VH-VL binders against Regulator of nonsense transcripts UPF2 (UPF2). Designs and how they scored, part 6

Target 1, 187 residues: Regulator of nonsense transcripts UPF2 (UPF2), of Arabidopsis thaliana (Mouse-ear cress) (f4iux6r469to655)
Amino acid sequence: RLLQRLPGCVSRDLIDQLTVEYCYLNSKTNRKKLVKALFNVPRTSLELLAYYSRMVATLASCMKDIPSMLVQMLEDEFNSLVHKKDQMNIETKIRNIRFIGELCKFKIVPAGLVFSCLKACLDEFTHHNIDVACNLLETCGRFLYRSPETTLRMTNMLDILMRLKNVKNLDPRQSTLVENAYYLCKP

## First folded at step 24 (VH-VL; from n4 with light chain S33H)

Design o1
Fold by ESMFold2, fold request of step 26:
Structure o1 (fold): chain C 187 residues (1-187), chain A 118 residues (1-118), chain B 112 residues (1-112)
Amino acid sequence: as target 1 above (187 residues)
Amino acid sequence: EVQLVQSGAEVKKPGASVKVSCKASGYTFRDYYIHWVRQAPGQGLEWIGWINPWSGYTKYNEKFKGRATLTADTSTSTAYLELSSLRSEDTAVYYCARDEYLAYFDSWGQGTLVTVSS
Amino acid sequence: DIVMTQSPDSLAVSLGERATINCKSSQSVLWSHNNKNYLAWYQQKPGQPPKLLIYWASTKESGVPDRFSGSGSGTDFTLTISSLQAEDVAVYYCQQYWSTYTFGQGTKVEIK
């Protein structure tokens, strides 16, 4: 019932109110249902990811299995898709990586997972992996660059990104995407 | 303490295969590439390839493509080099080394001597 | 492939004297975007694996004695041991990591 309201939570106030109401339904079955609903956010509604991540962060203090289940599902999804070339998967890959990035900003996803995902995209810097890497950087790259504990790692990753852009002949769309992602992190 | 501990010496005949292991400890295995480098007796160093143990992605020196296979098992923190169709010029010490950012190698295994003799 | 050429192949130096090893790459390993030279130096003592000494051409790895220094840029690089010690007897390798990974042929350093 409450889960039908998730797609409508397009503001901080709306997601916060739903989060409060959800606390009164604290059972293991309801927690699993919530995680599945959050994970299945519509691929056309990526603006919801920040609000969903805010809800997860709020619930993390009292419902520790929600963040752990969601992060595991997102990591499993990344691994299942990273080597797939089919164009039908690009929107799912983008949703996946942006959610990981949003959760990282709320300190739900550890930075180590973000760097592992980014490294994987840079290891085979072609096709979908270019778009996925750039979307991750647009979501949380500046956050990681500004954080003292991760600044050096992010700087090293950005150097790899630009070296790959320089060596590979990217088409204009992807070249622009890489440039934009880089300068969003390091203006 | 960062350690890369390799499997023991091997003696093989031409045409056989060898599989060398490299067990990592003292750091987060998934965060570092594992490179393989060989050194023929009295010779310099030759890069074979790398693996990202988390993603499974690999890159090979073109000289070894088709004969070298790099794998990793994150549950045991162990990387493997398998080299097939061995010939006498493959006689060398094989090293694993770790690298964080596709750059320089900050730690090396002790080396594994592989001898290919008819 | 970027070819790395070291000189000399062998070098004999008296204790306490300066040892100088040169390394030349067939292509520049300097990237102007970050102003870094993609060049490392390794020390290999008899019966041991290589050990990292210097990266980015001039940055010393932790635990490397102050007598070791790296210099140079672009295609020409130098490893200097300012006052050779007995424990510095080894073969020294330069390595580029700009485009794949290639090593110089090595320079053997011995005590006179």
Scores: ipSAE 0.679, ipTM 0.881, lowest interface PAE 1.5, mean pLDDT 92
Fold by ESMFold2, look of step 24:
Structure o1 (fold): chain C 187 residues (1-187), chain A 118 residues (1-118), chain B 112 residues (1-112)
Amino acid sequence: as target 1 above (187 residues)
Amino acid sequence: EVQLVQSGAEVKKPGASVKVSCKASGYTFRDYYIHWVRQAPGQGLEWIGWINPWSGYTKYNEKFKGRATLTADTSTSTAYLELSSLRSEDTAVYYCARDEYLAYFDSWGQGTLVTVSS
Amino acid sequence: DIVMTQSPDSLAVSLGERATINCKSSQSVLWSHNNKNYLAWYQQKPGQPPKLLIYWASTKESGVPDRFSGSGSGTDFTLTISSLQAEDVAVYYCQQYWSTYTFGQGTKVEIK
């Protein structure tokens, strides 16, 4: 019943209130149900990802299996989709990568996973992988660029991104998307 | 600390295939590309290709496309080069090397001599 | 592919003297956006794999002696050993990584 309120948590106050109430339902079964509900966020409701990530971060100190399960499910989903080119998957790929990026900003997803996902998109920089890379950078690229421990790695990745933009025949939409992502990280 | 340990020398006949392994340790295997480079006796270095062990993506030197296959097993931190339809000109030391950013190679395996003779 | 040409093919230098190796690329490996040259230098001693010395044309790898330095830009590059030591006897390779990966033919450095 508490889980039915998740899609309605469109503010920090609403997700925080639900999180407090959920703390009193600390059983293994309830934790698995929560992770499943968070993972199944609607593809059309990307604004919820930051709030869901906030909830996970709040619960992480006392319910460590919640972040562990969610991160593993997101990584598995990325791997299952990264080579797929069918247009039916683009919305799921974007949801997946933006959730990974939001969780990185809350220090739930390690930066290493973000860089691995970004490298994979840059390895075959065409089609959906351009959109996925740019959405990841839009979500957490500036955070990683400004963090001292990851600044050099992010700088190297951004150099690769711009090199690929220069040597690949990107259409105007893709070229603009790459430029926007770059300058969001390095204004 | 970083180590790339390759499989032992091999002797093959023309037309056969060879598979060379490269076992990595001392670093996070999935974070680095593995390149393969060969050196014929008394000659220079020739790039064969790279693999991203995490994503499975590969890129090959066109000279070797269709003959070379790069694979990796993240569970054992091991990369593989398979070269088919061997010729005497394929006699060389084969090296694996790692690279973080599609750039320069900061660590190399000890090399594997592959001899192709009739 | 970008062709890398080294000169000389071989050189002999007295201990403590300066050794200079040149490398030319068939097209520029300088990317103006980041102002980096996609050029590395490797040392290979007999029976050993290559060892990275210099990357981005002039950045010295950790643990490489101060006597090694790299310079140049665009298509023309130089590796300099300011005071040759006995342990520096090796073949030296330049490598571009702008477009795929190609190596120079190597320069053998010997003690005179």
Scores: ipSAE 0.597, ipTM 0.853, lowest interface PAE 1.8, mean pLDDT 92
Fold by OpenDDE, last read:
Structure o1 (fold): chain C 187 residues (1-187), chain A 118 residues (1-118), chain B 112 residues (1-112)
Amino acid sequence: as target 1 above (187 residues)
Amino acid sequence: EVQLVQSGAEVKKPGASVKVSCKASGYTFRDYYIHWVRQAPGQGLEWIGWINPWSGYTKYNEKFKGRATLTADTSTSTAYLELSSLRSEDTAVYYCARDEYLAYFDSWGQGTLVTVSS
Amino acid sequence: DIVMTQSPDSLAVSLGERATINCKSSQSVLWSHNNKNYLAWYQQKPGQPPKLLIYWASTKESGVPDRFSGSGSGTDFTLTISSLQAEDVAVYYCQQYWSTYTFGQGTKVEIK
């Protein structure tokens, strides 16, 4: 099956080839299956997210429901994760936010959603949310910072992040994480 | 045009609760914090709290914790302030205000007078 | 809590003359990281909500007349109306948003 090849797409050429082949199997059912397969990328295979995002971006021109379905699923998952009272696996949160970030770089996820996610993390500046925020910034922060239309928003968000770091008196690990994320976005 | 339109004046008895609404328009509701500020007659401004309409996260002035509840409905772009266990000292005009980065308030509602009297 | 103190409580100024309002914070609201003062000024006319005039201590909000200006840094701030107009009759508030949100007690500006 074509979708079984997804985990093996560890290069642009491979994902592009798979994308082309997938186009010949176009159906509503197959699109749903693809979205599900992409969404369920293993938490240990974060390196695939960029390639999966590329595939989605490529297919977005002719299969508009693929990006919309995936983005909705990711947004729903994010909201579910942030509202949960119980401690959840951080790897799931990281996978989610990195996927959102990678899709943003292809303009599949709107910048507004990224900033909403970032604000949510900063509003409740706990251990997991710090990790999530930093992973988001590491994934697409520089991209948004360099974009004229979002540079001001990102600048302001980064200032908030740095202020929170100082006010909350984070442990050395978290402090370093925040600083690295900050300077990755804003050298 | 950015607009925050609040509900009408309220008259309540001591011990009762009041719920004030603030309907936003002219911008993306989820992208801005909504603050609530009150002003007693002839007095200054007092901050109550803020809500992130998208995440639902709230922050309160310690003075109002446990008595004030902020909520938001993104489907209607409306924010709500509920204040319970009302006292005569709660008589004031209550304002909602917009804030993008937890900084200054760039837009305000017209205010809602809440009168608490026996 | 950061306490904001304005002076004077009331000010009567002739039309066309300069009005000066001072605001002091109990703690510095200047952040060295971005060199911004987390201080705003609002104008409130009778029966109306506050209106933002100045933010970051000296940045003028869009639509605000040029006669309004904000200055100061750290703990001492000033709102200046270079030439008082009739429509400027109002109560003016300073606000810090460095740590939570607190307002000055207000300064009533009237025509002399």
Scores: ipSAE 0.866, ipTM 0.936, lowest interface PAE 0.6, mean pLDDT 96
Fold by ESMFold2, fold request of step 26:
Structure o1 (fold): chain C 187 residues (1-187), chain A 118 residues (1-118), chain B 112 residues (1-112)
Amino acid sequence: as target 1 above (187 residues)
Amino acid sequence: EVQLVQSGAEVKKPGASVKVSCKASGYTFRDYYIHWVRQAPGQGLEWIGWINPWSGYTKYNEKFKGRATLTADTSTSTAYLELSSLRSEDTAVYYCARDEYLAYFDSWGQGTLVTVSS
Amino acid sequence: DIVMTQSPDSLAVSLGERATINCKSSQSVLWSHNNKNYLAWYQQKPGQPPKLLIYWASTKESGVPDRFSGSGSGTDFTLTISSLQAEDVAVYYCQQYWSTYTFGQGTKVEIK
């Protein structure tokens, strides 16, 4: 019943209120149900990802299996989709990578996973992987660039990105997308 | 301490295949590319290819495409080079090496001698 | 493919004297975007794997003695050992990593 309210939590106050109410349902079964509901966020409702990430961060200190299950599910989803090229998967890939990026800003996803995902997109810098890389950078790239412990790693990734843009002869849409992502991280 | 420990020396006949392993320790295996480089007796260094052990993506020197296969097993932190259709000119020491950003190689395995002879 | 050419093929230097190794690439390995030269130097002692000395043409790897330095840009690079020690007897390789990976043929450094 409480989980049916998740799609309606379009503000910090709404997600915070639901989070408090959910604390009273602290059982393993209820925690698994919450993770499943968070993971199944609609692909058309990406604005919810920041609020869902906030809820996870709030619960992380007392319900450690919630963040660990969710992060594992997101990593498994990335791995299952990264080599798939068909157009039907792009929206799921974008939801996946933006959720990973939002959780990184809340310190739930480790930066190492973000860099692994970014490296994978750069290893085969084509069609979907270009869009996925740019969405990841738009979500958490500046956060990682400004964080002292990750600045050097992010700088190295951005250098690879720009080298690939220069040598791959991208179409105008993707070339602009890459430039926008780069300068959003490193203005 | 970062270590790359390779499998032992191999002796093969022409036309056979060889599989060399490289077991990594002391770092997060999935964060680094593994490169393979060979050195024929008394000769210089020749790059074979790299693998991203997390994503499974590979890139090969064109000279070895079709004969070299790079794989990795994250659960055992081990990378593999398989070289097929061996020829006498494939006799060399085969090194694995670690690289974070498709750049320079900051750590090397001890090398594996592969000898191809009739 | 970028061809890397080292000179000399070998050199003999007295203990405590300067050793200089040159490396030339067939095309520039400098990228103006980040102002980095995609060039490294490795040391290979007899019976051992290569060991990284210098990356980005002039940046010293940690634990590498101060007597080692790298310089140059674009197509012309130099490894300098300012005061040769006995343990520096080795073959030295330059390597570009701008477009795939190629190595120079090596320069053998010996004591006179």
Scores: ipSAE 0.632, ipTM 0.859, lowest interface PAE 1.7, mean pLDDT 92

Design o1
Fold by OpenDDE, fold request of step 26:
Structure o1 (fold): chain C 187 residues (1-187), chain A 118 residues (1-118), chain B 112 residues (1-112)
Amino acid sequence: as target 1 above (187 residues)
Amino acid sequence: EVQLVQSGAEVKKPGASVKVSCKASGYTFRDYYIHWVRQAPGQGLEWIGWINPWSGYTKYNEKFKGRATLTADTSTSTAYLELSSLRSEDTAVYYCARDEYLAYFDSWGQGTLVTVSS
Amino acid sequence: DIVMTQSPDSLAVSLGERATINCKSSQSVLWSHNNKNYLAWYQQKPGQPPKLLIYWASTKESGVPDRFSGSGSGTDFTLTISSLQAEDVAVYYCQQYWSTYTFGQGTKVEIK
């Protein structure tokens, strides 16, 4: 089946070819299956998220329910995970937030959702939330910073991030993560 | 236009609880923190706490911790302050206020008078 | 906790004259990273909630008349009304938002 090829799409050309082929199999049921397959990308295959996001963006022009379903699933998952502190959930959290970030770069996820996720992480700036915030910024922070519509918001959020880093006495690993994320967004 | 509309005045006995509401309109509710500030008659302003309406995360002034509870309903764009174990000293006008970056308060509710008397 | 102290407690000024309110913080609210002062000024008229006038110590909120200005840095701040108008009668509060949130005790401005 066509969806079984998704894990093998490790280039723009491959995902574009798959996207074109998928267009000929258009049905409501197939769109739901696609969204489910994209959402269930393995936690160890984060490199696929950019290509999956590209596919979603391409299909968004003619299949409006694909991006809306996927974004809703990702937002629901974020809300479900944000307060969980179990170490077993960290990989799922990272996959979730990176997918949200990659979709934002294609303007599938609205900037407002990204900022909401970022605020949620900064509100309790400890443990998983630091990793999630940094992964989000590494994924789409520079994109938002360079956009005229969101540069001010991102600037303010980065200031909050840096202030929190300075007052929370983070361990060396997390401190380095925060610094790298900050300067990746704002060189 | 940004508006924060609060519930009406309350009269309570000592030991009772009060719940004040703050309905937001004219902006995206999830994008801003909601603060609560009170002002006793003829006195200054005292910060109670804030809530992130989207995540539900809260922070409190230590003075009110355990007695004040902040909640928010995103479906109705309404924030709530519940204050328990009321005392005469809790008599004040209670304000909700909007804050985007945990900084300054750019919009305020009209205030809710809570009177605690035996 | 950062303590905010205003001076004077009350001020009577003639119409058209300058009104000056001072605010002092017990700790610096200036952050060297972004060079911003985490300080705001509010105006509160009788029976009304506070209204934001100035934020970041010197940035004027939209819709605020030009006669209002904020200055200062670190621990010492000033709100100035260059030419007092009748509608400016109110209590004015400074606020720091560097560490939690605290307000000055307020300054009542009246017409002489």
Scores: ipSAE 0.880, ipTM 0.939, lowest interface PAE 0.6, mean pLDDT 96
Fold by OpenDDE, fold request of step 26:
Structure o1 (fold): chain C 187 residues (1-187), chain A 118 residues (1-118), chain B 112 residues (1-112)
Amino acid sequence: as target 1 above (187 residues)
Amino acid sequence: EVQLVQSGAEVKKPGASVKVSCKASGYTFRDYYIHWVRQAPGQGLEWIGWINPWSGYTKYNEKFKGRATLTADTSTSTAYLELSSLRSEDTAVYYCARDEYLAYFDSWGQGTLVTVSS
Amino acid sequence: DIVMTQSPDSLAVSLGERATINCKSSQSVLWSHNNKNYLAWYQQKPGQPPKLLIYWASTKESGVPDRFSGSGSGTDFTLTISSLQAEDVAVYYCQQYWSTYTFGQGTKVEIK
C-alpha cells in the first residue's frame, strides 16, 4: 500500500513523489486513512514530521479535509495530554507538539493554536510542560518570531518564558532547555 | 468591538454561593486570560484570580483559594466566577477583565453587584 | 505581596491645571531583561468599571487623550494629567502585574 511508504519518506523528494502518487487515489476513505497514518507517526521518528507536514500542505489545496481532520486530531490529542502527568506520555506529548509546530510552518495550523498551546504550557510551567513548550518553540518559534503578523505576540510569549525561568527554581537541565529555546527564537 | 457583559446583581445570604457570568465578544475568547477583580463599596480593587479559557488553568489569590472557582466555556465564550461560603465582607462589585499576556487588563466587564446580607 | 501606595488619596485641581498622582511599589517592578516596568494606570468613573489608561508605566492605551501621561521606573511612578478636564473626574488606580496583581488604594481627582 502507498501509505506503507510514509515511514520511508526521509527526504523532500520522496515525500513529494508519494504525494503525487497519492493524488491519483483520491477518495474520502483514502483521505481518512492518510490522516490516520500521518497522525500515528512513530514517536521515535520525529524527523518525519516536517515531511508529513509538507505533504499535508501540498494536498491542502485540493483536499481541504485532510488538514482540517489532522489539525483537529492533534488539537484533541493536545488537550487530552496536557492534563496528564504520567511520565510515559512525554514522548507522545513531544510528538504532538512538534507536529503542531511543523504544520504551523506551512500555515496549516493557525498561529493562534500554537500560541494557545504555548500559553497552556506556560500557565503550569513544570516538568512536562517545560519540555513541551520548549519543543514547540524549537519547532516553530523562530518562524513565528520572524513573521510580521506574529512577531509581537511571540516576543511577549518569549518574555513570559524567560520570566518564568528566572522566577521559578528550575534544575540546570530545564534552565538550559528554556534558554536554548529562547535564543533559538530570538537570537 | 471587544465586550465583556456580566450577569445581573445578586443578593445572597451568608453561607450561600454565588455564580457570576462574563460573556465575551468581539475577539477570540481562548486567546486571552480572564481575570476577576472585586471592589467593595467605597473601597479599592482586589484581584481574585485568572483563568485561561483554552486550557482551563487557573490561578488564585491566596485569600480566595478554596472558596473561589473560576471556569470558562469556550463554546459560549463565557467565563464564570463562583464564590462559596459567602460572608458579609464579600459584598462587592465583581468585575471580569481581559488580559492577553498576564499583564495589564485592557477590557473590563460592567461589573456585578453581589450583596451578602442576613 | 507587592504593596502599591498612591499619593495623595484625593486631589482637587482647577480646570485646565495639571494633576499629578504618585504611585510607589514596595519593590521594583522593573525587569532588567526587557527593561519594562510592569505597571499600569486605570481610570474609574462613578458607576463604571476601571478603564486602562497607561501600561508598561508610560505607554498610553489607544483612545486615551494626550493630556494623560505616565512616567517613572522601578518603584516610583507618576500619572500626569497636563490639563484637567471636567470628564477627568474619577478615581485613578495604579496596578503592578510583576508578581501577582495588586492595586494602589486609589486617588480621587476632583475639580476645585
Scores: ipSAE 0.867, ipTM 0.937, lowest interface PAE 0.6, mean pLDDT 96
Fold by ESMFold2, last read:
Formats: C-alpha cells, sequence, structure tokens
Structure o1 (fold): chain C 187 residues (1-187), chain A 118 residues (1-118), chain B 112 residues (1-112)
C-alpha cells in the first residue's frame, strides 16, 4: 500500500506527500509496519535516509511511538554488529550509522547516542570501526560541532580521532577518510 | 554528587579469584569509562585497565592480560573487576575511577582491600 | 610504557612555605598537534583515595585551592604549593595518559 512508495521518495516533496497521506492511517498496527519498512531501507539506497528521517520527524509530534521504536531498533542493531568483523556486515553497519546520524540532525536521535556510537568506534579503532566512525562524522559531525550544547563534546571526540590516526598505521584509503571526516566537522 | 561505591574487603587464598564491584551514581554511567587501579600497602598506583560500559570494549595493562576481566552492567550502573590466579603480590587496595575522554580520572571509588594470604 | 619519576620521594616544609614536587617522564607527553601535555596530578590524603588536582599539566580541577599550580612541558613537570597548609599533608602523584596510564612513585609532603 503506501509503504510500497517509500523507496520512490527521492525528494523532499515526495516524502512529504507520503507523510501527509500516512497521517490518515494512524493505527498501532500501521505504525509498527511503517517502522519496520523504514528500518529495512535498502542498503544500496542510502540517499533515502534523510527523507525517511524527515518523515519520522514530521510524524513524531502525533505518533510518538514511531521515533521511539525506530531509535531502539537502530541502537539494538548497532550493539549487535559493533564487535562483528566479517565483511558481510559492513554495508549494514554503514546504513545503521548513517540512519542514526540523519535522525540526530532531525532531533529524533539524542546526541548522547551518537557520542556513544562514536566512542565505541574509537575504543577499537581498526577495520570496520574506522569506516563507521567516519560515516557518522560525515553525516552529523558538523551539525554537532556547530550546536552550542555539543561543541565541547564533539571537539574532544575529534581530538581522540586525530590522536588515533596519528598512532595507528592506517592504509591510505582510511587515512584519507579520517582526514576528510575531520575537516568536514571542523573546517 | 558523582559517587563510585565499591564492594567490601575480601580475603582470598593464592590461586583463587576475586570479583570487586563498583556502583556508580550521580552521572550518566554509559558516557564514562571505568578504570581500575590498585595500590599495594605502602606503595604507589598501578593501572589495571578500562571498560566502556556501553560498548563493552576493554583495554588492559599487559601485566594483567589473561588474569583480569572487566565487565559492566548498564542496567545496574555497576562495573566489575575479576582477577584470577591470585598471588600474594596481588594484595592491594583496588580502586575504580571514571574518565570521559581517555584521559585523567576525575572521580574515584573508596577502594576495596583484597588480601591474598596462604 | 612511559616511566614517570618523581622527586623528591619525601619532603618536609614549614607551614606557609613553598613546596615543589618534580615529575619527569621517560618520553614526551606533549602532543604538538593540539599543544596539550597529557599529564595529571593527584593528591592522596591518609586513608583516602586519590583526588584529581591538575590535568593537562597546568589546568586546575574545580574546587582546587589557588595555592596549587602545575607547570612544565614535554618531559619535565612541576607541582607547586605556594603556601603549604596543614590539610595539604598527603602523597602527591603525577600521572601520564598519553600512552596507557602510568603513575609516578609518589612524593610524601609533611609539615616540618
Amino acid sequence: as target 1 above (187 residues)
Amino acid sequence: EVQLVQSGAEVKKPGASVKVSCKASGYTFRDYYIHWVRQAPGQGLEWIGWINPWSGYTKYNEKFKGRATLTADTSTSTAYLELSSLRSEDTAVYYCARDEYLAYFDSWGQGTLVTVSS
Amino acid sequence: DIVMTQSPDSLAVSLGERATINCKSSQSVLWSHNNKNYLAWYQQKPGQPPKLLIYWASTKESGVPDRFSGSGSGTDFTLTISSLQAEDVAVYYCQQYWSTYTFGQGTKVEIK
């Protein structure tokens, strides 16, 4: 039904229109189905995450269980994957962390969760965790750096990031990725 | 306001294990690392390791790898140090301490005396 | 590991006089990129856990009296108590946090 249109919402206008239409289908069963559909966004369609996050933010005022369910599912997914190192999981990890970052910019994910995720990646700064940390920073790092309430925490995290880059032997791809993420946050 | 309350003193025999708890209050437990540091009677301070209570990641002083295990329970805001294969030189006061940024320790528990005697 | 060496091991100072404690690291703890020294000072009074006094070599923790100051950079650091008070009787430790965590052996400060 309306959920089949989600992957086609490649613009602000398209997701906004679908969101308005969905408001008229407000039942607990429909809200759970929506959350599941949003969570299962295709790993190849990361451009949709901003639009999905916009929909969640719009619905949050009238359907408070949608953001709470989605955020819990994303946090559970992060925790289940953070220690796993096989290459099968990298695309899911990137989808997960970018979604968390987008939702943070829409004030749905609290900054505290973002910092917890970032800190976890810095605690074991190798392999997938480097890519996950950099993707998080590329998604919402500038936002958190420019927000007065989080500037000091983000600055401290960026210091840890650069210290780790300095002491670890990163390959050229990851070294460039870290450098790019840093300067996106702190020009 | 920030408080780290540790479990009571322990007396153990060589070869046994001990588990010390550290219950945190007055702050957001998952945002801070918990470090463990020990102090033998009349001696200085020796770092054992840290845990990130949210992620479960740990780092250990090489001296204690294989003998020390750090765990945390976010639901009870409690961190644990387990030290196995105890020796008489493990007799010490064991402290937990918190740290936000992989840096200095801004709050310490009251300490737990562990005595290892044959 | 970075070895931290304090001097003296013990000192006795008259009330109101200056106490000076030195700490030397086996490697620099200054990170030139952020220009910070990864060094802290702790006070441990008898029967108590350590208490943070100074971090980043020279920044006082909140609630620490003005008579305490930290100075130095790289490998050589100093804790100064400008006018020793009776409540300052303690063992003082320096600690580096650049590479893992190591403490100096401690300096016992007593009233003369």
Scores: ipSAE 0.659, ipTM 0.872, lowest interface PAE 1.5, mean pLDDT 92
Fold by OpenDDE, look of step 24:
Structure o1 (fold): chain C 187 residues (1-187), chain A 118 residues (1-118), chain B 112 residues (1-112)
Amino acid sequence: as target 1 above (187 residues)
Amino acid sequence: EVQLVQSGAEVKKPGASVKVSCKASGYTFRDYYIHWVRQAPGQGLEWIGWINPWSGYTKYNEKFKGRATLTADTSTSTAYLELSSLRSEDTAVYYCARDEYLAYFDSWGQGTLVTVSS
Amino acid sequence: DIVMTQSPDSLAVSLGERATINCKSSQSVLWSHNNKNYLAWYQQKPGQPPKLLIYWASTKESGVPDRFSGSGSGTDFTLTISSLQAEDVAVYYCQQYWSTYTFGQGTKVEIK
């Protein structure tokens, strides 16, 4: 019943309240159920990802297996999506990468994983990977750029992105998307 | 300390295949590209290709497409170059090198001599 | 492919004297977006792998002596050893990494 409220948590106060209530239901089984529920956020409800990430970050201090399980699932999903010959639904890819990005902003996902995902997209800088890369940057690019420990890495990655944009001679829509993502990270 | 340690010298017959290994240590293996470069005796450097160890994605010099295969094992932090259909012209020292941003090579293996002779 | 051409092929310089190596690319390796030259210099001693000296045309790699410097932009680049030392005897290579990866033919630096 508690997990059924997750889709309704469209504010910080609501997710915080739910998080507190959840703390009283602490069990390994319940933690697994929570992770599954968070992972299965609807593709059309991307606005929830920031709040879900907040919940995970809050619970991370006392329930260490929740972040690790969720991050592993997201990483596995990412790897599954990028290596498939047949491209899956772009919405699934976008949900995945945005969730990874939102969790990074709470330092649940390490920066290294974000950069690995970004590199994977840049290595195959076509079609869905362009969208995925841009969505990742829009989600956490500025955060990483402004962080002293990752600013150099992000700068270099953004340079690669813009270079690829130029070399690949992208269509106007894709070009605009890339440019917007770039300047969102590096105003 | 960053180290790239390559496998030992190889002697092969024409038409055979060779597989050279490059074991990385002292850094996060998945965060850097691994390049392969060869140098024939008394000659310059020739780029073969690169691999992203994390994604497994590869790029090749057109000259080696179809003959060179780059692979990486993240569990052992080891990159591999396999070259098939060997020719006498393939006799060279083969180097692995580290690259973070698809730019310059900041660390190199010690090299592996591959000799192709009948 | 971008062709890298070094000059001279060999250079003999007295100890303590300046050594200058030139590298020319068939195409510009300067990107206007970030104003970086995608050019590196490597030193290779006999029986050893190449060692990175300079990247982005003029940035010195950590641990490289101050006597080494890189300059140039676009298609013309120079590696300078201000005061040649005995340990500097080696073959030097320029490399572009703007489009794929290509090396100059190398310049052998010897003591006169």
Scores: ipSAE 0.718, ipTM 0.907, lowest interface PAE 0.7, mean pLDDT 95

